# VHH binders against EARP-interacting protein 1 (eipr-1), part 6

Target 1, 362 residues: EARP-interacting protein 1 (eipr-1), of Caenorhabditis elegans (q9u1q0)
Amino acid sequence: MSECLMFGMDCEARCMTSMTADEENICFLVGTNNIKNDKNQVNKLFMDPEASRLMSKTFRHPAGEVRAIAAHPTKSTILATCTADFSSLGGTHSITIWNIEEDKRTLETVSRLPTEQVMSCLEWEPNSMKCAAMTPFRPEIQLLNMENGPEIVQNLKIPLENEEDEMFSATWSPHHDGNMLGVTGGRTAWCIDCRTDNEYLKIRDAHIHRTISMDFNPNLQHVIATCGDDGYVRIWDTRSTSSALTSLHPHAHWVWSVRFHPVHDQLLLTGGSDASVVLSCAQSVSSEQQIEFRDDEEEEEDDDLVEKLQDGQLERIDEHEDSVYACAWSSADPWTFASLSYDGRMIVSNVSRKHKYALMQL

## First folded at step 1 (VHH)

Design m8 (framework vhh_7mjh_2)
Fold by ESMFold2-Fast, scan of step 1:
Structure m8 (fold): chain B 362 residues (1-362), chain A 122 residues (1-122)
Amino acid sequence: as target 1 above (362 residues)
Amino acid sequence: EVQLVESGGGLVQPGGSLRLSCAASGGTFSSYAMSWVRQAPGKGLEWIGRIYYSGSTSYNPSLKSLVTISRDNSKNTLYLQMNSLRAEDTATYYCARGGEDLWFGESPFDYWGQGTTVTVSS
C-alpha cells in the first residue's frame, strides 16, 4: 500500500507518541515492554524526506520496561518515561526525564522520581512544564513539575462510581491554558478543573462497558470524544451530557485509542482490538457543521466528494495483526498518522487524496 | 489483600510433564491478567507467558511449544502445564498478577507468589 509504511520491532510495545517539538520532520517515539530488563528500548521512528521511507534509531532504555512515554512539547532532545524495572523480584517503578544523545544513541538521565505504583499514563501539557501521571490502581492523577523535577505538585482525586473501578486514561485539554484534564475510569469520563481540584464535568456510563480513552475537539472547547469496550466512539457536548451528540461504531470489538485530527475536527482516528485502524468522519458535529451543502449544478459534478464528508467510516487499515493500542497524528504533516499494535508493528499512514480534497473544498 | 500461592512443584525426570497451580485469594482474580515467570538458579527472571481475563494467551516465543497457560475464574486458579521438561527448565516458578486489557502499557506484575521449585533431574 502506497499510503502505508510498516516498521516491525522484535519486541512487544504498547506506548507511542508524536514528537510535537519537531514540526519539520515526521517523527514518533515508541517504548518497548520486554521483561528482560536490559533489552528494553526507545525507538525513534521518522520519515526520510528524500526516500519516502520509515527510518529508525534505537536507544537503550536502561530503566527496564517503558509503560508510558511523553515527548517534551518544545525540546526535541527531551523525553520522559514511566518505567518498571524487573532486574529484581517485585520490580521498581519510576518516572524519568531523559536527554536524547543522538550521536551516542543513548538516553541520559536528567532526573528520576521513584513511584509506589507502576504509572500507565504520562502526558506533557503543551503550554507548560507540567505532566499528568496516572496509575490504573489508584483514583488519582499526579501533576508533576518537570522543569526542576519530576516533582509532585498536586494530586487530583477522582471520585470513582465504584471503588473497584480502574483508571484508563488522562489527557490535557488544549483549550483551558493547562488547567483542564480529561480522565477516564470504569464506565465514566471526567473533565477536572486543576485550579480548583474540583470535578467540572462527569459523564456516567459513557459506554456500556469500560470507557477506555478520550480526546478533546481541537476547535470546539465544549466537545469531546470517548471510546470504549462496546466498540463505539461517542461525541459529547460537555454543556449537555444526558445524551451523546452522535455515536459511531468503527470497531466490532474494544476501541483502545481515539484521536481528533489536530485541525480538521471532522476526522477521528481509532485503533481497536480487532487489529484495525479506522479513520472516521464526524462532520455533523464538527466546527464545519454550519456549511450548507446545496443541490445546484456546480456541486452535482462533485457529489462523490461531498458524500465523503458524511458521518461514518472513511478508511480502514487492516495491516496490523494484533490489538492496536496507540494512535497518533503527526505534528509535522497534517495528513500523516501512526498506529502501534502490541506485537511491535508500527504503521505510518496518510489520509487519502480524495478526503484531503473534500476537506479543502470546505 | 491479594495473596497468590503456587503449588505443584517438585522433582521430575527429563521428558516428563508437570502442572503447576496458583490459587488467588483477596482481590478480583477474574478482572486481571495473570502471568507465569521463572528464575533458574543464579539467573535472571524469565517471563513464560500471560493469560488475559478473557482467556486469550501470550507466550514467550522461546517457550511457546512447551507450555500452556489456562485459568479457572470460578475457582480463582491459574495453571501452567509443562511438557517435555529438560534440565534447563529447573527453576523457581512464580505466578504474578498483571492487567493487560485495562491500561496503556504492559502488565505491571503488582503481586507475586512465593514461588514453587521445579527440579528436572534423573
Scores: ipSAE 0.000, ipTM 0.170, lowest interface PAE 17.7, mean pLDDT 82

Design q1 (framework vhh_7aqx_2)
Fold by ESMFold2-Fast, scan of step 1:
Structure q1 (fold): chain B 362 residues (1-362), chain A 124 residues (1-124)
Amino acid sequence: as target 1 above (362 residues)
Amino acid sequence: QVQLQESGGGLVQAGGSLRLSCTTSGRTFSSYAFSWFRQAPGEEREFVGAISWSGGSTDYADSVKGRFTISRDNAKNTFYLQMNSLKTEDTAVYYCAADSGYFDEWTPSEYDYWGQGTQVTVSS
């Protein structure tokens, strides 16, 4: 059984990120969606390594609800949020860069960009000073200069097939030197080359009605995962998109988040509207699939001492009581991950020892 | 499109009570958080109270705490503001507002955050 540590916030929360700038300590940031605008927080959740206990520090977020959160890749005192503030007529929305003020337990504004729409995605490119931002209500990705910003430096147009379709996610490829984004909207997933305004590849009808999120395989530059409202996770080769390489069915309802393990691409972490977190294995399409077929496979199996993982569910965590909107792997410990449900429950979990052993022997 | 319609405003004597209703037209009422705001003559719009999408959390402005209660009825796609022990200072146009959970089970349409407003007048 996996070890689970729980932290409950007293308000709703939708966004969570790992603090990648802290490579020594297991640490996550969670933003709140408190309906009273002046009570919204960014919570820093971190492990006490000696006590095996989850600790928290609360920072006042003075700009309303936190709809997206991004940690600076190398500066542990800097974060950015996308905010919704309905304390005024029509609401006020923004992308804000904050300094964390540890002594005052508050966030200090560095700079702010007002936005016409609520932004639901904000992701920092790890090797640059730029972010990608997206609203569900416009078919475009905004690329932001964060050094003297936030300042819009590029708009990437997404060709939606239906005008009523919603945008769901945007994430950076780890393989393309900060020049490729994965985007989901409607039923479709796109891979967009940022060097040219409109060049992209497209996977139509990746899921039955909504392709909600995606992630890039950390080892194979042409492999992506998508998840959707049909409860499926599908793994695709972007060079041949007519059919998925494999399909997994970890959830009985909408899948909100899909994350490859950052090193072991056999592992996928998902969160769903069924209030579960599932750790799945995609062994057959992983980078470790280097087996040569032989006519005497039965004899090989009898003599083979190497443990082999099969595709499918490895672990299910049922400790959440609401839709799990966010999942993240730790940057400090490769076997630790976190999940967040909308009721404000965060759970930090470890990959079980038996699965670690199987993966290390592959 | 999410459309909000207020009702229940009017004239009431100080110490009296009114219940405001906000009816929504939309697909998934239960996925939205709802708020009430008010605007007195010559003043800026101020927060009055809010209820979370789950109904598990409510919050109120200090000036109305203990006197006003917000509630929701998901079966009727309606939420309410029960106003008790009304004071002349409560005289304002009251607006209902919705906060979208765009990560709902349906694709949200073009969003309208505010109702048209309903007048509440408290006489001495």
Scores: ipSAE 0.000, ipTM 0.148, lowest interface PAE 19.6, mean pLDDT 81

Design q10 (framework vhh_7aqx_2)
Fold by ESMFold2-Fast, scan of step 1:
Structure q10 (fold): chain B 362 residues (1-362), chain A 124 residues (1-124)
Amino acid sequence: as target 1 above (362 residues)
Amino acid sequence: QVQLQESGGGLVQAGGSLRLSCTTSGFTFSRYAFSWFRQAPGEEREFVGAISYSGGSTDYADSVKGRFTISRDNAKNTFYLQMNSLKTEDTAVYYCAAQEGLFDSWGEHQYDYWGQGTQVTVSS
């Protein structure tokens, strides 16, 4: 990775997302977990294209700690957060939709749904006004209508293997018109059909102790990646779950985040408790290995000048000093990604030029 | 290696019944969702009905709801379309289609494999 830019916040942070609606400017949103309830913020970090440096705008978050953050898919002035507000005994937790008020550096409440539990995941479905919300403390995902809400329209029950198991992640499949949700909890990963009350696919014991996160291959609808506290990333074919297609060991400790590149499914981005960010290649299980039917095109197989990627570690970033909880690919630049460690350090990096050329057949 | 073969089509009078079968080979049947599509002369191919990989969910076009039933038999690697109360408007070539995964698909481009079609003609 030839470019690495750093921004430090004055407090702990756990959640980060790409500004999905902005396809022209590299921009990320980060929420803080400040022990002083009234000092919590949403920071908008964006690239200055003229200076090759990170700029920031800080917005006061008046509802306490930011435990999850989601950017509106089509409106760059709207975001949603899941909050832990302990300003009163017992707390006043919520899911809130905010307007970004740039001139005042504040967030204005659009609408709010009080919650009994702190929600730790909030994922906006890319093509709809639906969000999935989850707490680690209940085996249930709440599907929300964000247009007339946030309003709970469906509760999906997760059949936990053990009643003591915690829920860790929920994410939308980019396939099947927003009707498939990936969920992790305990040692298990589920793919859930949101159209039916009873249909799910289950990968039990995907990791030895905890299956912490997952992501869907953007090009292959039956391929998912999972990561766990065993330090592994495993790539699965959901049609044959008795064994993983491949296993990668990018981290020496818990892997908190795994993200396929949104176009080049050879690339996986991970962050771990070993304070590292790893860019890995899963070439052997990517869509590039499948022969697609083309009526009038012949595949050019004889380019000996282009180096092909091999499975394994491509790059490692060691500039974080705490657990890396969140990773995200930029919506504006396909080669830019960001990582967030708990101490409030955000790093924006680029895929190395050598790897770009290999992926682009140059 | 993958094959889908329709059978059970033919000529029937309005108000009658037919059962179409689609026999499959070359893949693991239990991992696939299945659908029926039809195409009348001079018209676009349209969705008729679908059944999920588990058999737990089904869906139908509004024009056939209450008259047609889709079902599957995993032991025989075959799925069916029971057509009751047939109308002249049901005259078409009927195609079976298969899609891998957890969900039914109703878009033509979303199905991995197709049969060759079987003619259903409903006379008045």
Scores: ipSAE 0.000, ipTM 0.252, lowest interface PAE 13.3, mean pLDDT 83

Design q2 (framework vhh_7aqx_2)
Fold by ESMFold2-Fast, scan of step 1:
Structure q2 (fold): chain B 362 residues (1-362), chain A 123 residues (1-123)
Amino acid sequence: as target 1 above (362 residues)
Amino acid sequence: QVQLQESGGGLVQAGGSLRLSCTTSGFTFSRYAFSWFRQAPGEEREFVGAISGSGGSTDYADSVKGRFTISRDNAKNTFYLQMNSLKTEDTAVYYCAAGYDLFESSTPRYDYWGQGTQVTVSS
C-alpha cells in the first residue's frame, strides 16, 4: 500500500522537478499557470524528516506564468524557468535563472534570455552547465550555456516527417557525457548526438498519433522507453528499432510522462490524461534479467528464495482529478516520487514495501 | 513567434451585435482548441466559450448561451466570437486563448493568450 501526501494549489500548474542538488531532503519544485499574471509562483514542497509531513514554501515568480522549470544540478539555491509574462501587451517570453531568497519568499533574477516563442521544455544536463530548451512550435532544440547565461550556443534541427507535427519532449541521456538528447515530436522519437549534424537514431511510428515523452534506461545504454497518445509505454533497443522489446498499457488515455527509476530499471513511473499515476514493471527487459543469466545455478537458487516481479502494473494512484502532466523521482530517497496534475494537485508517494522487498531481494 | 491577435471590439448599443476575430500564427492551428475569456473592471477573467480542435464540439458559459457563437476557420488560422443581443453586462475586455485539446469531453489547457480587445455596451 502506497502512502500519499497531497498539496493543492489554487490554480493550474504544468511543470515540476526534483531539487536535484539536495540529496538529503526530499524536495520538489512546482511552477504555476495562474490567469492572474502577478499571482504566479514557484512552490517548494519538502518532507519534514521527523514527522513524515509534507511542507510547502511559496515564492513569488515575478515574470508571470511558469511553463517549464529546471533545478541547478549542484546548487540548491538556483533554478531556471521558461516564462510567459502577460503583464505587457501581447505577452513576453524568456528563460530566466533565479536565486531563491528563502527568508524573503521571493525569486531574484540572476540573468534572463528573451525568447521569440514560449518554451515548454527546459532540461538541465545533470553533470554540466548545459541546458536544452524547446518550444512545441519549431522543430529545433536550443542548447544553452547556463554558466554565464542563459546563452544560446547551438541550435539542433529536428527533421519532422510532417511540417505540422508538434514537438513534445527533450531529455538528456545519462550515458554520453552530456552529448546525447532524446527528443519526441509527431509520432517519432529521436536520439540526437549534439556533436554531429546528423541524427544518431530515429524511431518512426513509435505510437499511433503522438509520441509524447521518452526516457533513457539508467543502466542499459541502448534501451529507451517511449509513451504516447495510445496509452502505451514501449521499450526499445536503439540498435534494433523495427519492433519494440515490450509494450505495456498502463493508461486509458494519453501518457504525458514516463520515467525509469534512477537505479531499478524494472520500474517505470507514468502519468496520464486518465488522471492516474501508474508504477509499472518491465522485469523482462531490465538489467537484472541480464545479470541473472550469468550463472544458471545461482539464478534458480534466487527464484526459490525471492518472489520475482512480473511485467505489468504494480501500483496505481487515482488521487488526481485532472490530467497528470509531470512525474519525478526524488533525488534524496530512491523510493519516493511525485506527480502533478493540471488542476494544481501535487501528490508525493512511496513505492509499496512489498515491491521494495522484491527489488532488494529481502 | 506565437501570436494571438484579437480584433472587432468597440462600442455598441444594447441589443446590438459584434463579431470578434482572433488571428493566430506560430503554431499548427488545426491541432489546437480555442476559447474566449472576458474580464470586467475589478473582476477576474471568466470563461465565455470554447471550440475543440476538431471543431466538433463547443461549450459556452450559461450567461452567454444562446446569444454568442464560437466558430473557427482553419484555412485562415482564425477563430471568431459572434455576439448577438448584447447587454450592458457584457462590457469587458475579451481575450482569445489557445491550448492543447486533450480529449473532446475534457477542458482544454490554455497555453497562449491574446492581448485583449475592449467591448463596451451602452445604454
Scores: ipSAE 0.006, ipTM 0.439, lowest interface PAE 9.0, mean pLDDT 83

Design q3 (framework vhh_7aqx_2)
Fold by ESMFold2-Fast, scan of step 1:
Structure q3 (fold): chain B 362 residues (1-362), chain A 122 residues (1-122)
Amino acid sequence: as target 1 above (362 residues)
Amino acid sequence: QVQLQESGGGLVQAGGSLRLSCTTSGRTFSNYAFSWFRQAPGEEREFVGAITWSGGSTDYADSVKGRFTISRDNAKNTFYLQMNSLKTEDTAVYYCAAEDYGWLESSGYDYWGQGTQVTVSS
């Protein structure tokens, strides 16, 4: 049986990311939403292999609340945050690039861009020095050059169906060489071609009232997943969007995060307002071949540890006590993932042994 | 747009009590964290206290801790600052402020009230 490791912070937190530049150590970054403006932090949470427990290093975040966080894809000492600082009457917002100073436990400012609105999403493009930033308050995505500080180089306009609809997420496609973003807002999911302002694919009514997040299949460039306020996860072929390829119902309330496994596209990780984390299987729409037993191994001892995957729920984690806003897969261990609930509880979990064997054809 | 309206200010003797209210218009409590700030004539604005929606946690400036209490009424879209054992140093214009932790509003304004005067006489 797989065990969960739990780490509790003393304040609310909403944004988390894996440190993808670190491929040796299981490591996640979490930003806080502490109402005491001067007590906001970025916490680096990592596995201590000697102690088999989750350890933390705390860095003061000197720019107020952390509303979004992004780790540099190739430099483990660089991160960026979107911030809200309400210590003054008018408030201030910014996007800041930080150097992590491990020995001093400080974040050192590299560069800062003031913003007119709080930014709720910040995604570093994995193959370049660009970020995509989004505020829920305007139907546009800002593309930023991060090489010489945050600098707006492009605004991508999103054609909302209704002016009162909110923007919810933006994420980079791992395909298309940094030229495609997935965006959600209102009931709609878009795939936006960054080479033009107006070329996009649209799925208009992906969920009942809110399409909250999405993710790209890492192996199939035409397959995406969306999640929404109806508790569903839907998997779509972008070449035929009139109906979903499949619909899964992992949660009893709003689904805030959906993440394909970075290699095994039959696995999806979700977090919801029902305070649960669900690991789901979408075997029927995945690129992976089903495991085939050889005749000489079919009735061997322990063959029950190797099973074929079926669509639906594989595992459910009920250890959170608040809405689970963020989920992330580890870059150092393919079978490790993390989840964050708003009360500041982080849980690190492993895919169970039997599912790993099925996926690895053991 | 989001509007915040303070009420309950006035003149009170040192050692007395006042309850300030802040009512939101156009939004609900569920999307906000709430704080109180104050500004005395010729001084900088200072933080007084805050309350979060989801965590139920509160925070206070050291100068008011133990004397002031923040609370909320979700059904009334109102939050309160109960001020006890008032001192002459508490004389200021009190402002309520709201921060949208939900990030789900297109207004983009600073979410501050107009202020309410509190005068504590010796």
Scores: ipSAE 0.000, ipTM 0.208, lowest interface PAE 17.4, mean pLDDT 81

Design q4 (framework vhh_7aqx_2)
Fold by ESMFold2-Fast, scan of step 1:
Structure q4 (fold): chain B 362 residues (1-362), chain A 125 residues (1-125)
Amino acid sequence: as target 1 above (362 residues)
Amino acid sequence: QVQLQESGGGLVQAGGSLRLSCTTSGLTFSSYAFSWFRQAPGEEREFVGAISRSGGSTDYADSVKGRFTISRDNAKNTFYLQMNSLKTEDTAVYYCAATDFYSGEYLTPQEYDYWGQGTQVTVSS
């Protein structure tokens, strides 16, 4: 048994994000993929802080299916979606900024950019008004100015090794003032410098068949994690990419999502096609091994955390029944995370007390 | 409304051939990858073959590799499964499926956005 609260939607869902602008309440947004175009929704799932219960508010999404979702970094009433609207032959696709209308339980259009293809990734850069948008079908990341509506300001071309390779993920580095994107496609992970429109680094064969997602270590500027269809998570030093620092094998099948804990970089959260969510420990390559990034304040006979915390699986959640596409850490509570499987099941979980105490030296 | 519709199923003798078609409507065909799945009586739905958005990548289950070929025709919004050297164990309901995200060799049924209703293929000895 796990510390899990469940919410089920009546239809398929692919995308979920934490409401980063709300630092008081545990809150997540989930978008639906309902074949009935007018039935698609954004669901806001939040914790009642006094009752320890998962509550929901449903908002009508009036532009069809939600293929990607991003919460505004500072305004809790604003979100953006990538949409696939099949009310017309061939579909109508867009990136749209919405206001949340609480009383009407609907989303009101602020601004919209039509797109030629469905976009599967949309990421707000938290310190600037930029979004990165990506479709799997073009080797290109679109950078959007979100302050003056969604407006394409830059197209970053990705140098795919093979023309048949597809794009999988794009995410912002927290260390480069909004100027560095991590991108995966084919077997490769890239860090792209947006200022030079150029490749900062490339890890060509990060995984055997497909490199599906990546994330940046929040404390160590030169450390990234990648995950792939081989079931592995690999942690890399971007200054020396000939071999991974460590490899973990949390899943039996494709790993769709990998997320460092936003503070405790020993912890990685993953979701896979084996219908599991795994919390893994990467103690040996964490900031505790890099004293420049952690002030240990001198204490004679400090607890030996390396002997207490070992690399590998800490927890496994098997409450999902379908592929887990999305995982996210809460912005309001550091020990809470959420996971979403394609059947529309969302699970909110907590890091086990014993692991919290080991990390906090309690 | 998005629809996928299978055709071309039926009864065939072992060693024979069939070509299944899946016609699509209500989606941007060029933005989707397509797959075939099958389900035999009393079994779970299993992967048969997949084709990427560009048509440049195809994958097959080991049991059908070398015998089955998947292809797509973007002008007709249709994709196909050419089944050669059919065996009695190929008897199943065949489903076509669409996803806006495809990579690699194997995808599970829950990774697909849209499904057809299925077409019966029966291979007699």
Scores: ipSAE 0.000, ipTM 0.113, lowest interface PAE 21.8, mean pLDDT 83

Design q5 (framework vhh_7aqx_2)
Fold by ESMFold2-Fast, scan of step 1:
Structure q5 (fold): chain B 362 residues (1-362), chain A 123 residues (1-123)
Amino acid sequence: as target 1 above (362 residues)
Amino acid sequence: QVQLQESGGGLVQAGGSLRLSCTTSGRTFSKYAFSWFRQAPGEEREFVGAISSSGSTIDYADSVKGRFTISRDNAKNTFYLQMNSLKTEDTAVYYCAASEWYDLGSRSSYDYWGQGTQVTVSS
């Protein structure tokens, strides 16, 4: 049975990430969006190993609202934020790299890059010092060198269909050595080759009015998922985009986040404006196959006990009371995930035992 | 850089109507999403309504749905809140807000704020 552990923050929050550098401890970072500049925080939420509860360490974020957050892929003491600082008239926008000061419970500036507009997306490429930053209001993505930066090294132009369309998301492909970026804006999803600044792929009208987010299948180079304002998740073969491989309808309202499980690509985690989190199965388009036989000593006797996964909803979490803007899988435990709603509620959940058994029998 | 200024507040009898205006100074009015918020004495600031940069998406709080209408006029760099069938419970300071990062219904998505205009509804 799933465990749901809840933690409430004192203010609105929209961005969350797993602490990817920590592969031993379940840990997430959440940034707050309080318009009062002095009240913004980065909260480090982690599991208490003795009490099975969420614990928090609060770090003052001195630069104002946290609009996007990214954890350093190999250093658990470093993070980056996109921030809107309202301490000055008209606001100040920036991308900042921070050191976490554990004893002082504060963030210390390593380096800062001012930006012309608020950046709503900040994604660290997992195997390099490259980061992608994006604003909703310009059809471009800034590629940053984070080693001695943030420093803009490349600007990727996105060819929007309509000038009024907004940019929604950017995410790195795990399959192209840091050279492919998935982007959504308007009704469209793109895969962009960063080496040439050209479209590798474009899926027009992936969703009815807005294609809000996307993610890459961790095992299949040519499979992506998109989600949108129609409540759907669609899975695509990038080699044949005239129709989706499958369509799932997990939400009654806008889907803000879609995340493949990092290993078991039959699992998709989504969050929506209907205040729900849904764990869905896309078995028919996954790299895994249902088999009749298990390995080793007990295969024949146990075959009738193997549960086969079917496409569709596996689990629905209704403990949120506001739009769920962010979802993330744990880097330390393959069966743990977190979700964040606008009201500042974070829920950490575990995949149900019956679904884990079904997956492990494949 | 954008500056916001509300106008049109004042005293009105219950059942009456008021139209609030928010004028903007700025480079690119058409690129911003706009919203109205209000704060009653002793209470937290609450969402009233929002309109997207294109004007095609409009959202309202349940307490005002059917009574209030939000609209924008890009030619005048102005957006509006038409308030009909006013109740004493609508008495509040009304704030306009603008965002380069847009998300209807999310208070923290708004980057720029006006100074507020008082609306008082008498019985």
Scores: ipSAE 0.000, ipTM 0.132, lowest interface PAE 19.2, mean pLDDT 82

Design q6 (framework vhh_7aqx_2)
Fold by ESMFold2-Fast, scan of step 1:
Order: structure tokens, then sequence, then C-alpha cells
Structure q6 (fold): chain B 362 residues (1-362), chain A 124 residues (1-124)
């Protein structure tokens, strides 16, 4: 069991991100889905540098509900949101870049792009100024130049086999110099080469009815994870997609988020509709090889054994009381992660010391 | 980083067969798509065939469909072009090539890595 720090909001929330530009301080951003349009906010949750305390700062979000949120990869004062604003008949929706004004507790508009549909995914490519934006209602991914934008520079079409299927997620590959995007929709996961329009690898029927999210292995460019409505996480070799390399069953209901640890690809963080967060181990398909230390003087000393991690569940957090829609690893501390449930509860947790030692071979 | 080297070219009679090999050196053979191009004297390079990183997809120029087969052996870091029912118009320098990634229609990819070429001459 890890120590958990909790923060509760007075309204529903669905999107959360780590502030990746801040590599010194543990910091997360959460956007709200308040039914009262003018009461929506972005909350900045951060660790007090003087003590092990979770602090919060609230910023009014003047453009309605926050449906997606992304932190600028190198500037800790800039974020972008996808908004649903129903203050006018028919609604007005946008992708907006904001400057955080800490002293005034306000978000200042830098630039805004109106959208015809509510966008539910927004992800900043970490090495470029490109974002990928997606609505659940159309099989299209919009690539945006954020440097002089938001400005649409490319529209990638996804060939859905069933017109009733929803789009669920879009995630940048950390490999391939910002030219590969992972996408999920319906029962399918796609890997898309952004250099060619409409070209893709697909894994059909990755999950029973919905393939909800995916992530790329940070160390192995041919390995991805998918999660879905069957409660499973499956690890795939993109070079041989007829069967998964391994399947883990961390949840009793839909899995909304799957995230590889950014360095230790043995670790997968998931959140589900069963109101749980699970830290799982995929040791057998990871890049890491476990090392056995041997003592040649058997009669003189005890054998030195390195604690070995086994595939399966390492830790479970049951402090949420609603569907866990978002999970994120901290960019400042490699052993800290956060999870968000729809009731507005955010939990910040740490990987257990026992598992850290096993991974570090200490 | 991928380096490509062709082999197996030569002189063959019309109606005969020839197999070209492309051996790769570099870190990640199994993550690349591979393609064959050819260039006849005085002509521009033309696409011949391609194979995806997984081996599950192949694409061919209309002029070689049914006669040529592309394959790969990831354990040997090598891919092949099997040329059957060769015609005099197949005479060209054959090049192997690889893009940085491979998803979808291989003939539309930009190719980042190229071999030096191997001459194929079909007589009669």
Amino acid sequence: as target 1 above (362 residues)
Amino acid sequence: QVQLQESGGGLVQAGGSLRLSCTTSGRTFSTYAFSWFRQAPGEEREFVGAISWSGSRTDYADSVKGRFTISRDNAKNTFYLQMNSLKTEDTAVYYCAAPEFDYGSLSTHEYDYWGQGTQVTVSS
C-alpha cells in the first residue's frame, strides 16, 4: 500500500494532465465539467516544497466546461483546453491556449480556434509545437500547429467499420520524431504515420466492444498497450498483431486509462469504472532483464537474491468512489502518479518502496 | 540508422528467374518497411514492390504483379525480391529502400534509406 493524498472538487471532472515542463515540482492540472457553465475551473495541484503536503490553486475557466487539457511541454505557464460552452443556443466550442496568471488566479487567453464539435482529446507532442485534437463524434484527428496557433495543419481520417462507433483516444508515440500517433475507436487501435494521409496499422477487436485507450512502450518502439471495456490490458507487438504478447486483467469493469511508466516499462498504471486504480507489472514483455547476483562462497554467506517482479497486479487503490477516467505519471518524481474520478476526487500516490527496490535492483 | 546492401543481380534469359537480396545493418530491421525500386537507362526510378514491417502487407507495381514476390526474414536482417517469368523490359538497376516508418499503403511512402543498386539484365 502506498500513501495517498486526496483533493476533492465540488463538481464533476474528467481531464487531468501532468505539468511536464516542471521537472522540479510535482504538479498536475485538472479541468472541471460543472453543469453551471460559468462555474468551471482549472485546478493546479502541487506538492509544497517545504513539506510533504498537497496544495491547490484554483483558476476560473471562462469558456465553459473543460473537456480536454494539455500542458505546454517546455513552458510551465502555458496550457491548452478543449471547451464546451453552452451559454448560447446551440453552444460554442473551442481549442484555446491560455497563459496562467498565478498572482491573479486567472487564465488569460493567448489564442483561440472555434470548433464545430466538442473535442474530447488534446495532446501536445513533446518535441514539437504540434497538438493532436479529436472529437468522439467524427472519425478524424486534427493536427494543430500550436506555435502560431492553434492552426489546423492536417486532418487525418480514420476508417471506422461501424458508423455508430465512437472515437476514444489519441496519443503521440515517443518514438518516430513526432510522426506517429496512436488512436483508439470502436474495437480498434490504430498506429498512424502522420507523414502519409490515411495510412495506418490497425489491431481489430483488441477488446470486446470498445478499445478505450492505448499507450506506447517508452523503450521498445514496436510495443504498445491497449485497454478496454472487458477490463483487460493487452500488450502488443506491432510487428505481429494476430495475438497479444500478454494480457492482464486489472479491472472488473471498463478501463479508461492505461499509461506506461515513462522510464520503467515494467510498470503500467490503469484506472477503471470499478472505481479502482491499479499498478500492474508486465515484466515478461519489458525491455528490462532481471539480474541474479551470485555468491561463490556458499558455505560462508547467504545467497544474494534480487527481488523479482512477476507479471500481474502490484498495487490497488480503492479510495475513489466513481469511474476513474484519467491517470498520469509525475514528470518531477518518477515514483509519483495521480488519478482522477468523475466525482471530482483526485488522488496522488507513490509506488511502494518494495517495488522501487525490485525495479532498481537495490 | 539503417544501411542497405543489394546482392543477387546478374544476367538471366527471358522467362527465367532471379532472386535479389537486401541485407540491412543497423539497429532495428524488424521495425522498418522495405521496398524495391528499379531504374532503366534514361528512365526515372520506378516503384517495384514493398513489404510492411510486419510482413502482412505487400504492394506491387502493375507491371510486375503475379510475377514478383517480396518477402522478409527478420532473423537474418534480410529481405528479398523473387523475380519469375522475367521479360527484357525488366532490365534495370534494382535498388532496395526503407522509410522511417510503415503504416498503410507502402507505395506512397517517402524513402529515407537507399542501397547502392544491383544490375539485372534479361536477354533475348
Scores: ipSAE 0.000, ipTM 0.139, lowest interface PAE 18.1, mean pLDDT 82

